# VHH binders against q9p4d8, part 8

Target 1, 280 residues: q9p4d8
Amino acid sequence: MDFMKPETVLDLGNIRDALVRMEDTIIFNFIERSQFYASPSVYKVNQFPIPNFDGSFLDWLLSQHERIHSQVRRYDAPDEVPFFPNVLEKTFLPKINYPSVLASYADEINVNKEILKIYTSEIVPGIAAGSGEQEDNLGSCAMADIECLQSLSRRIHFGRFVAEAKFISEGDKIVDLIKKRDVEGIEALITNAEVEKRILDRLLEKGRAYGTDPTLKFTQHIQSKVKPEVIVKIYKDFVIPLTKKVEVDYLLRRLEDEEDDDATQKSGGYVDRFLSSGLY

## First folded at step 1 (VHH)

Design v7 (framework vhh_vobarilizumab_d1)
Fold by ESMFold2-Fast, scan of step 1:
Structure v7 (fold): chain B 280 residues (1-280), chain A 120 residues (1-120)
Amino acid sequence: as target 1 above (280 residues)
Amino acid sequence: EVQLVESGGGLVQPGGSLRLSCAASGFTFSDYYMAWYRQAPGKGRELVAGITSGGSTSYADSVKGRFTISRDNAKNTLYLQMNSLRPEDTAVYYCARESDLYGDTWFDYWGQGTLVTVSS
């Protein structure tokens, strides 16, 4: 996949390969975070007297990282979705003008508030080494949180590319459901239980290999392990459902960029082809 | 409708003083974190001073000891007392209201700005 080449971005095989690669990144980041206790103080609003800021330690640190990283083009990339879009600054590096492959409203599809809520209330308790505070590691803990949040955001919002690829391929079926504003129908159309089962099975195997095997794919310094079943549960309960929400929200608005249902004439594909590709 | 209106800017000599005011309307002023930002010619915008709803203050290192931020909740007004002004303090000064961080930015609303020129 090359974001400078639109035809590679909406290729279903390339999308699937990207999603499979992002699984590795997410699992690795969970393993990094798992070496620290839950440290709930990191997530409490006004827990620390942060200069010029009203919010949690994590919110402050993440917003500062996003401000700095925007200046070196991180959020110019079409697959990066910021948690705090209004803190972003103009890049001082040469501008990269990526061709538009998504609908005009794509940047308005942002579920990062929900990701942050689920991460702090459900994911952290599931993967942390223990409950309670670990005051001497709060900064390292928050850095690991940022890596987890950003990789989850990228993976979940990648649903926009999946949705666009399906809209192009599936034509009239999706258009009819959009016109009816049939949320349940759209969700059913984009869902394939057998593909989701394969994804969960693959995650279980990766979790066993990376999380319980003494030999890790990435870093050899990480001694902590995440239970493979917890990784699978997080994907089943949060990652896949939020990805579907992103797809549904994207598709419901897709006709705003089209004056007529003649847009269906450009699709010429099959839904089963997309669903069988393992994009979820 | 939220409105922030700055006043008090002007031309002053190095070592002089100015007091900036920001009149707020359209929201419960006492509940919000308020801040002063500035933008100098040819430079980016920078945070100068902030004050929480409870009155706790913070300052940029470049203005510590010289500037004082304060608020009058009864008058819905934010102030910036600027002492020992330097040529490098020359900038347009903006009043800002912070909103909820979860899904919002550090600043919800900005005023039009007031120009401060320090020259001799």
Scores: ipSAE 0.000, ipTM 0.099, lowest interface PAE 19.0, mean pLDDT 81

Design v8 (framework vhh_vobarilizumab_d1)
Fold by ESMFold2-Fast, scan of step 1:
Structure v8 (fold): chain B 280 residues (1-280), chain A 120 residues (1-120)
Amino acid sequence: as target 1 above (280 residues)
Amino acid sequence: EVQLVESGGGLVQPGGSLRLSCAASGFTFSSNAMAWYRQAPGKGRELVAGIYSGGSTSYADSVKGRFTISRDNAKNTLYLQMNSLRPEDTAVYYCVAGEYDDYLSGYDYWGQGTLVTVSS
C-alpha cells in the first residue's frame, strides 16, 4: 500500500496485509504496556497540578506527543487520526499532497474518545502486570499507553478504507440500506461470523507465539507476558465492534458525495473506477 | 463447506496454451471476488489475476496480455486462459475465493491447486 498511489490503497490484498500487520503492532504494544502496573492515577482527571491544563496526566502527555509529531507530518498521513486535533501544529517538512481516496467527510469519522475510555477502563486492567499504583514508572507507563492508543486508533479507523472498498465492490446492497438509514442492516451486511472466528483464532495463535518463549517455559511468567485469551477478548469485545462502528458511520454518510443514481454506478470493480478517474 | 476444485493443469511446450477451471461450491459465488494465485518451486505465493463480482479484472505485470481471467456465475466456475506460456510460468496454480470480508479481514478460501509445467 502506497498512499501516493490511490490504486494501491483500495486494493483488497493490500488492505488485508495492512490489517494483519497492524495486529502484530498492537500485540507488541500490549506486551510493552504489560510490564507496568495499572496505575490508575495516570488516568485520573486533575490528579497532578499541570499548569494551564485540565485533564489527566495521560491526556496531557498524549496531547504533547501529538503536538510534536504533527510538526513532522504524522497527521498528514491518511491513516493517522489524532486524539486531540486542536493541539496539532504546522509541519516543518515540505507538504505532501496525498490523493484523496476516501469520502470528503472521512476525517470527521473519529471514535478516539471511545477508544480512550475503553483503553483506560477495560484494556489496561486486562493487560497490566498488577492492580494499583506504580508511581516510580509513571512516565514510562504513560509512554507505553500512548503507543497502544495510537496503534488502536490507526487499526480501528482503518475501517474507513475497508468501508470504501466494500462500497465500491458491493454498493448496490449498501445504497439501499443507507437510504433507509438501516444501521443494523449495514452492520449485518459487513459482518461474516466465520471470518471473525478465524481472525480471533489467528490472534490467539499470535498471542501465544509472541507472548511465550518455548525455551523459557520453566521460568517465572514475568511482566512482559499478556494472556493470549485477553488479546482475543479485547479484539472480540472492542477492536472489531469499534471497527464496525467506523464502517457503519462512514457508509451512512457515503451518499453525501453522490447523486442517488450515481452511487449504483460505482458498485462495480474499483479497477474500472481508477481508470476512469484520470489516474491513467 | 466451501470447496474449490481446480482442473486443466498439465505439461505444455513453451509458447503453448492451457485453460484452467475452478468449480466452486458452498458459498454465493456470484457475490464473491475470485483470484488465481501461483507458487513456483522454492518461491512464495504470487497473485496472478483477480476478478471482482462485477466483472472488473486485475493482472500481475508478468502475465498481462498473455492471461485472461473470466467467470461464469451461472456455472459457479472461474477460468484462467493462459497463452504464450513460458518456462517461468511453471507453478502450482490455486483458485482463491473470498467474500470481500474475507480479503479485507485477512482470510481466504483456497483450492488444493493444479500443476502447470512449461517445458520442452
Scores: ipSAE 0.000, ipTM 0.185, lowest interface PAE 12.9, mean pLDDT 81

Design v9 (framework vhh_vobarilizumab_d1)
Fold by ESMFold2-Fast, scan of step 1:
Structure v9 (fold): chain B 280 residues (1-280), chain A 121 residues (1-121)
Amino acid sequence: as target 1 above (280 residues)
Amino acid sequence: EVQLVESGGGLVQPGGSLRLSCAASGFIFSDYAMAWYRQAPGKGRELVAGITSGGSTSYADSVKGRFTISRDNAKNTLYLQMNSLRPEDTAVYYCAATRYGSLYSPNYDYWGQGTLVTVSS
């Protein structure tokens, strides 16, 4: 997958390979976060007296990371979606002008508020080493949280590329459903139960392989750093459903770009976008 | 208590000018991106202009070159300078603030009550 070559970005096989690779990053980030207790104080608004900031310790640290990362072009990449887009700074590196492969409103498809809520309320309790506080580890804990959040955000919002690729390949069927605003129909069309089962089965195997210390030969029971079943549950209950939400929300708005084409007497928004990518 | 209070609206003739202000309280203003939205009779709410916490600005195509958004962090105030006003600019203008959202998303954290701008002869 090369973001300078739109045809490689919208290839469903390349998208699948990217999604499979992102599983590794998410699992390893969960393993890192699992060494710390839940530490709910990290997520509580105004728990710490952070100068000139109204929010949680995690909100502050994540926003500072995104401010720094924007300056080195992280958010110029089409697959990175910020949690705090309003804190981003201009990059001091030379611009990379990626071809536009997604609809004009793609940046408005952002479920990071929901990801953050689910992460703190559902995911952290499931993967943490224990409940309660570990005062000595708050900074390390929050750093692990940031890595988890950013990898989840990238994986879930990758649904925009899936949606665009399917819109291009399936044409008229999707257009009919969009015109009807048939959310259930769109969800059914983009869903493949066999593929989802394969994803969950693969995650279970990866969780077993990556989460188990192979040197613990004297353990009465093979102990995983994160229970593989918890990783599967997180994907089944949150990652896959949020990815579908991103795809549905993206597709419901996809004909908005066609309205601009009508004003200019053009017939196809994708064709114009494809040509503007320099691929023609 | 978070509060956004708009002022500066009124009746003006076509070609005239108005300056809207939005006074913010109850949050750290400098941490928030700010925007002006408007809603005309019989139409949906639309983004007019936005300004990030870092000062980057964005404008709707219909107002580019005529309107200027600015902020004064020391005074916790957002401004919209409106020049060359047209009848189609008639709307209720709303101040909005977001920390976690994009200026392009309608999901803002806080909204003002609005100020009416009427452009009529």
Scores: ipSAE 0.013, ipTM 0.476, lowest interface PAE 7.8, mean pLDDT 85

Design z1 (framework vhh_7z1x_3)
Fold by ESMFold2-Fast, scan of step 1:
Structure z1 (fold): chain B 280 residues (1-280), chain A 124 residues (1-124)
Amino acid sequence: as target 1 above (280 residues)
Amino acid sequence: QVQLVETGGGLVQPGGSLRLSCTASGFTFDDYAMNWVRQAPGKGLEWLSGISWNSGSISYADSVKGRFTISRDNAKNTLYLQMNSLQPDDTAVYFCAKDYYDSSGYEWDAFDIWGQGTQVTVSS
């Protein structure tokens, strides 16, 4: 996938490869976070006297990371979605003009508040080494949290590319449901239970393979750093449902860019999107 | 019965051209993305090209990009692969495959219908 080449962004194989690759990043980040205790104080608002800031230690650290990374073009990339868009600053580097592939409102599709809430209330307790505080490791803990949050955000919001590809591929089926504002119908149409089962099965096997020290496979003390079943549960209960929410929210507004068109004309809209990018 | 039937293979000289066809029956052809895959003697399956239901999205493997062109005619329930500048290493059995799209991505290796294949041999 190359965001400077629109034809690669909505390519079915490239989308699949990206999603499969993101599984690895998420699992490895969970393994890194799992070495620390839950440390609830990291997530408690105003737990620490941070100068000129009201919020949690994690909120502060994440916002500072996003402020710095915005200055080196991180959020110019179409697949990066900030947790704190109001802290972003202008880049020091030459601007990159990425061709537009997604609908005009794509930047308004942002479920990071839901991700942050689920991460701190559900995910951390499931993957942490223990439920207590670690006074000496709060910074390292929060750094691991940031890596987890950013990889989850990228994976879940990648649903915008999935939704656009589906609209282009199967717009005739989707447009009628959009016009009826049929949220349940859209969700049912974009859901494939067999594919979701294959994803969960693959995650279970990856969790077993990546979370276990390979030198211990031939001993009595075989242990996983993160329970593979917990990784599967997180995807089943949160990652997949939030990805569907992103897709549904994106699709419900998709006709705004096609104000006088039916989805049967979507081939024209797709071509116009490539042309408007300035690549021709 | 639901099936995919590949035709158009044969013996061709290096630098030559062939056009493969895949005729679908027993399902709504224009509801699905379609793919071409090949298997060379003694090797595994290699994905070559994919095309969405309305031809709006097309992709190619690096090994065939610029030489092969995928297309479809939904009115005839037929998928095509135009192969130009054929090389000896293009010798393989070529298969047509139906794919599925879902909310979590595409599963290219989980094709639910495979044709019987058509043999392409590139030799003088």
Scores: ipSAE 0.000, ipTM 0.127, lowest interface PAE 18.1, mean pLDDT 81

Design z10 (framework vhh_7z1x_3)
Fold by ESMFold2-Fast, scan of step 1:
Structure z10 (fold): chain B 280 residues (1-280), chain A 122 residues (1-122)
Amino acid sequence: as target 1 above (280 residues)
Amino acid sequence: QVQLVETGGGLVQPGGSLRLSCTASGFTFSEYAMNWVRQAPGKGLEWLSGISGSGGSTSYADSVKGRFTISRDNAKNTLYLQMNSLQPDDTAVYFCAKGEDFYGDYSWFDPWGQGTQVTVSS
C-alpha cells in the first residue's frame, strides 16, 4: 500500500494485509497495557492539578502527543485520525501532497470519542492486571493507553478505505440504499458473517500465541498476559461494530461528491489483488 | 461447499464468438466479486476480467479489453463471459474464480471448477 499511489490504497488485497498487520499491533499494545493495573485515576476529570487544563491525565497526555506528532506530519497521513483535532500544529517538515483517495468529507468521519469511552469503560477493565490504582506507574500506564488508542483509531477508521473500495466496486446497489437513507440495508450489505468468523478465529489463535512463551508449552500453568477470549470479545463487540459504523457514516454521505454515477463504475481491487498477492 | 461449474467452451474458428457460463453454489453469489482466469497449454494463469457483486463495476486485462464482456445474473447465480473476435492465442482452459469480499478476506484459494476448454483453430 502506498498513499501516493491511489490504486494501491483501494486494492482489497492491500487493505486485507493492512488490517491483518493492524491486528498484531493492537494485540501487542493490549499486552503492553496489561502489565499495569486499571488505575481509574488516569481517566478521571480534574484528578490532577494540570495547569490550564480541564480534563483527565490521559486526555492531557494524548493531546500533547498529538500536538507534537502533528508537527512531524503524522496527521497529514490519510490513515491517521486525531483524538483532538483542535490541538494539531503546522508541520515543519516538507509538505506532502497526497492524491485524493477518499471523499472530501473523509476527515469529518471520526468516532474517536466513542473509542475513548469504550476503551476506558470496557477495554481497560478487561485487559488490566488488576482493578486498583498503581500510582508509581501512571506515566507508563498512560503511554500504553495512548498506543492502544491510536492503533484502535487507525484500525477502526480504516473502514473509510473499505467503504470507498466497496462504493467503487458495488456503487449501483449502494447508491440506491443511500438515496433511501437505508442504514440497516447498508449495514446488511457490508456485513459478511463468514469473514467476521474467520477474523475472530484468527484473533483467538494470535492471542494464544503472542501472549505465551513457547518454551513454557510443557507447564500446566501457561497463561497469556491477556486472555485470548477477551481480545476476541473486544473485536466482536467494539472494533468490528465501530468499523461498520465508520463505513455506514462514510457511505451515507458519499453522494455529496457525486455528480454522475461514473465513479461507481471504477474497479476497486479485482485486478490489483492478483498483483498484491504476488501471483502476477 | 463452494462449487463453481464452467460451461460453454468448444472449438471455434478465428474471428468467431463464444459465450462462457459459470454456475455458483455454496455461497451468497451476489455478495462476491467474480473473475475469469485462463491457462493456455504450458503457461501460467492469466487474469482476464472481474465484476463486482452487484454487476455495476467491471475490469479487463489489456489482452481482452474491447473483445470480451463480463456479466452476471444474480437471480440465477450465474457468471458470463462473452468472447468476440477470438484469436488462436485465446486457446486455453477458462476458469471462473470467486473474488475476495470487501473485508479483505483472501478467497483466491477457494475451489475453482474444472474449467471449460476453448480452442480457436481453423
Scores: ipSAE 0.000, ipTM 0.130, lowest interface PAE 17.6, mean pLDDT 81

Design z11 (framework vhh_7z1x_3)
Fold by ESMFold2-Fast, scan of step 1:
Structure z11 (fold): chain B 280 residues (1-280), chain A 124 residues (1-124)
Amino acid sequence: as target 1 above (280 residues)
Amino acid sequence: QVQLVETGGGLVQPGGSLRLSCTASGFTFSSYAMNWVRQAPGKGLEWLSGISYSGGSTSYADSVKGRFTISRDNAKNTLYLQMNSLQPDDTAVYFCARESYDYVWGDSYAFDIWGQGTQVTVSS
């Protein structure tokens, strides 16, 4: 995938490969976070007296991290979505103008508040080495949290690219549903139970392989660093549903960038021409 | 590196049999449906057969139904096509192809990775 080449961004194989790569990153980040206790104090608002800041230790550290990385163009990339958009600074580096692949409002589709809430209340308790505090590791714990949060954010918000590809491919059908504001109809179009089951099955196998010492292939007494079933549950209960929410929210607004029905029909025709080419 | 490599092609007499193999590398083979496609000299691509990621479901084009059998070995990352009762008009370059997976399209939308092809010639 090359964000400077729009045709590669909406290529289904490239989208698929990106999603699979992001799964690997999420699993490895969960394994890294799993070495530390839950440490609830990291997530409690005003637990520590941070000058001129009302929030948790994690909120502060993540916001500072995002402020620094915005200055080196991290959030200029189409696939990066900040948790604290109000802290972003102007980049020091020369401007890169990425071609528009997504709708004009794409950066307004942001479920990071939901991700942060679910991460701290559901995910951390499921993957942490133990409950309670580990005061000597608060900074390391929070750094691992940031890597988990950013990889989850990228994966979930990548649904915007999936939704755009679907809009192009479905032509009149999705337009009709958008005009009716048929949320249930749109969700049905983007839902495939067999595909979702395949994702979950793949995650289970990756969790078994990646969370366990690969040199101990012939023993059944190996305990994984993170239970594979927990990784599957996180995807089933949070990653997949939030990705669908991103897709639905994106699609419901998609006609805002269209001036008339003829423009929408031309978008649909592109996919038909691509599929008929036989070049894939 | 993501790659598919076909082997097993060659010369065969009419009525003969041949087995093609396709070895996958660089991706999780067991997560994808796989297909066989051929291209005869001077003609376009013709889809022949498909198999689900688990091997639990298979499909065939009418032109090869009853003569060809698709199968897979996920432990070996290998796809097979057993070809029986070969005819001169089966002469073609045979490709294996991976089906694209996506929330948007499911497995049957597009073929995103192709092998280089293997030549099958049916002639006396």
Scores: ipSAE 0.000, ipTM 0.157, lowest interface PAE 13.6, mean pLDDT 82

Design z12 (framework vhh_7z1x_3)
Fold by ESMFold2-Fast, scan of step 1:
Structure z12 (fold): chain B 280 residues (1-280), chain A 122 residues (1-122)
Amino acid sequence: as target 1 above (280 residues)
Amino acid sequence: QVQLVETGGGLVQPGGSLRLSCTASGFTFDDYGMNWVRQAPGKGLEWLSGISWNSGSISYADSVKGRFTISRDNAKNTLYLQMNSLQPDDTAVYFCAKDSSLEDYYYGMDVWGQGTQVTVSS
């Protein structure tokens, strides 16, 4: 997948490969975060007297990181979605003009507030080493949180590329549902329970493989830093549902960019494929 | 080479039956859902039926429900459509199609056969 080459971005195989690779990053980041206690003080608003800032320690640290990252073009990349878009600054690096592969409103599709809430209330308690405080490791804990949050954000918002690929491939039925504002119909159309089961089964095996201490002997109880079942539960309950929300929200607005009422032709629907094969 | 080839079409009288076959090659057949789609002369594509990789989930369009039966034989890399109680308006080119291989979801088909003609005429 190369964001400078639009034909590689909406290639179904490349999208699949990217999603599979992102699983590894998320699992490794969870393992890193799991070495620390939950440390709820990190997430509590006004817990620390941060000068001229209202919010949590994590909110402050993440916003500062995003300000720095924006200056080196991180958020100019089409697959990166900031948690605090209002803190971003102009890059001092030369401008890269990425070809537009997503709709004009793509940057407005942002579920990071929901990700942050779920991360702190559901994910951290599930993966942390314990429920208490580790005051001496607060910064390291928050850095691990940032890596988890950014990888979750990238994975979930990758649903925009997924949605665009589906719109291009199979637009006719999607267009009808968009015109009707049928949220549940769109969600049902993009859902396959068997594919989701295969994803969850793969995650279970990856979680077992990556979380296991390689020095453990076969006669000891199998131990991992993060329970594989917890990784599966996080994907089932949060990652997959939030990815679907991103896809639905993206698709509901997709006709805003269509100047002509010829979305089927623009999507490259079934007819174009059949004509290309010489059937007609 | 990824390929789907349909066979079994032909001319049949109203009320008759036909069994279509679709042979897959170049991919792991039992990893993917499969579909039947048709196109009547001068009309758009109509999705008819879908079947999951293990036959655990099967669905039909209202126009063919109760008359058509989708099935698969993973050992033979073959998809079938048993068509009963055929009507003149079932006249169409019938295509088999593979589900898209995006791993976070399903929507759409990415590999199609060349089609087989079914004509229902008295």
Scores: ipSAE 0.000, ipTM 0.160, lowest interface PAE 14.4, mean pLDDT 81

Design z2 (framework vhh_7z1x_3)
Fold by ESMFold2-Fast, scan of step 1:
Structure z2 (fold): chain B 280 residues (1-280), chain A 123 residues (1-123)
Amino acid sequence: as target 1 above (280 residues)
Amino acid sequence: QVQLVETGGGLVQPGGSLRLSCTASGFTFSSYSMNWVRQAPGKGLEWLSGISGSGGSTSYADSVKGRFTISRDNAKNTLYLQMNSLQPDDTAVYFCARDEGYDFWSGTYFDYWGQGTQVTVSS
């Protein structure tokens, strides 16, 4: 997949390959985070006297990471979605002008606040080595949290590319549901229980395999592995549902980029423009 | 004008191997995921295996995992199923099927099927 080449971004095989590769990143990040206790102090608002900041240690550290990374073009990439869009700084590197493959409002589709809430309340307790504090590891713990959060954000918001690919290939069914604002109908259309079962089965196998690899062992006092069943539960309960929410939210607005019926027929509309560019 | 044609079926002894091929035409083969599905006598359709357009991602039903291998040659517009350690209950008509053009996890269904090729496993 090359974001400078739109035809590779909405290629169905490339989307699937990217989603499968993102599973590996998420599992490895969970394994890294699992070596530390839950450390609730990391997530408590105003637990530490951070100058000129009201919020948690994690909120501060993540926002600082995003501020720095924006200056080297991280958030110019179409697949990166910031947790704190208001802290982003101008890049000092030359701009890369990526061709637009998503709708004009794509950057407004952002469920990172929900991801952060679920991560701290549901995911961390499920994967951490224990429920207590590790005073000497708070920074390392928060660094592992950031890697988990960013990989979850990327995976879940990749639903925008999935939704666009679906709109291009089966727009007639989706358009009818969008016009009716039928959220339940759109969700049903994009859901396939057998495909979801295959994903969960693959995750269970990966979790078992990666968790037992000697080369992935940590050389710290605390050594733990995420139970494969917990990885499956996180995907079933949170990753897949939030990805569907992203797809539904994206699709509900998709007709905003279309002109009125007369103008759309004359100019071809987005779908015709996309197809005429040699994509699909 | 989508066409899918399966070949390579036949009679094989238990424990034997067989390779099925599916030749595709009428669409950009590399842009679509492909699947193998079978139907045993008197039974419904059973999904066996899927492969992404690029070939980078594969999946298998529990009943065939470790015995069957799906692959594709996009230059030849051909899908393959290598079947090893065949058992009498693998006897079925085998179909190749195209996903409707959606990504693998997001609710695709099979929009075009071949005519099928018969595989019989008996002594």
Scores: ipSAE 0.000, ipTM 0.160, lowest interface PAE 16.2, mean pLDDT 82

Design z3 (framework vhh_7z1x_3)
Fold by ESMFold2-Fast, scan of step 1:
Structure z3 (fold): chain B 280 residues (1-280), chain A 122 residues (1-122)
Amino acid sequence: as target 1 above (280 residues)
Amino acid sequence: QVQLVETGGGLVQPGGSLRLSCTASGFTFSDYYMNWVRQAPGKGLEWLSGISSSGSTISYADSVKGRFTISRDNAKNTLYLQMNSLQPDDTAVYFCAKEGDYLWEGSYFDYWGQGTQVTVSS
């Protein structure tokens, strides 16, 4: 996949390979986070006296991380979706002009608030080494959280590329459902239960492999391991459903691009005539 | 490594019938959704029909519903398309296509056959 080459971005084989690779990253990040206790204080609003900030410790650290990385073009990449878009700053590097492969509203599709909520309330309790606090490890814990959150965000929002590829391949079926505003029909069309079962089975095997012998598979110092069944549950209950939500939300709006382009062209033509006539 | 080989195409008169076969190798055929897709001269690809790994879920494009029947034999790693009441507009190259992961039936083809030509004319 090369984001500078549009034909490679919507190649279904490349999309699948990217999803499989992101799956590995998520499992690895969960294993890293599992070394630490849940540390609920990290996620509580105003738990710490952070100057000029009213959110949680994690919210602050993630927002600072995103502010710094925006300055080196992280969010110029079409597959990166920020948790805090309002903190992003101008890059000091030359802008990369990636060709547009997604609909004009793609950047408005952002389920990171849902991801953050699910991560702190469901995922962390399921993967953490214990339920208590670890005061001496708050920074390391929050850094592991950031890696988990960013990899989840990238994987789930990659559904936009999946949805665009599906729209191109199955446009006639999808268009009919969009015109009817049939959310259930679109969700049914993008759901393949046997494929999903195969994905979950693959995750179970990967979870076993990565957790069983981390010193042979990679050089991580794993003090605890995530139960493979928990990884499967997280994908079944959260990753796959949120990816479907992204796909459905993207597809429901897809005809806006066709209509907006037509409206913009008509409007521009009229304005240009006025300018050439000397009226404006 | 993965191979899909189609047979059964040819010349047929309007109203006639043909049965296409696709023999799969290099993957676990019984684990994947399979599809038939065609491309008419000078036109884009048109999805026709898909069938789930077990054969329990089948879907058709409106253009072929009631005339074409998709089926599979997992013991023989073979996909079939029975084509009845053929029309001149059915003239196309017909492809067997394997479905990939994370996608709905008929929407993702990570491997395609070489295609078989079907010509409907007098």
Scores: ipSAE 0.000, ipTM 0.177, lowest interface PAE 11.2, mean pLDDT 81

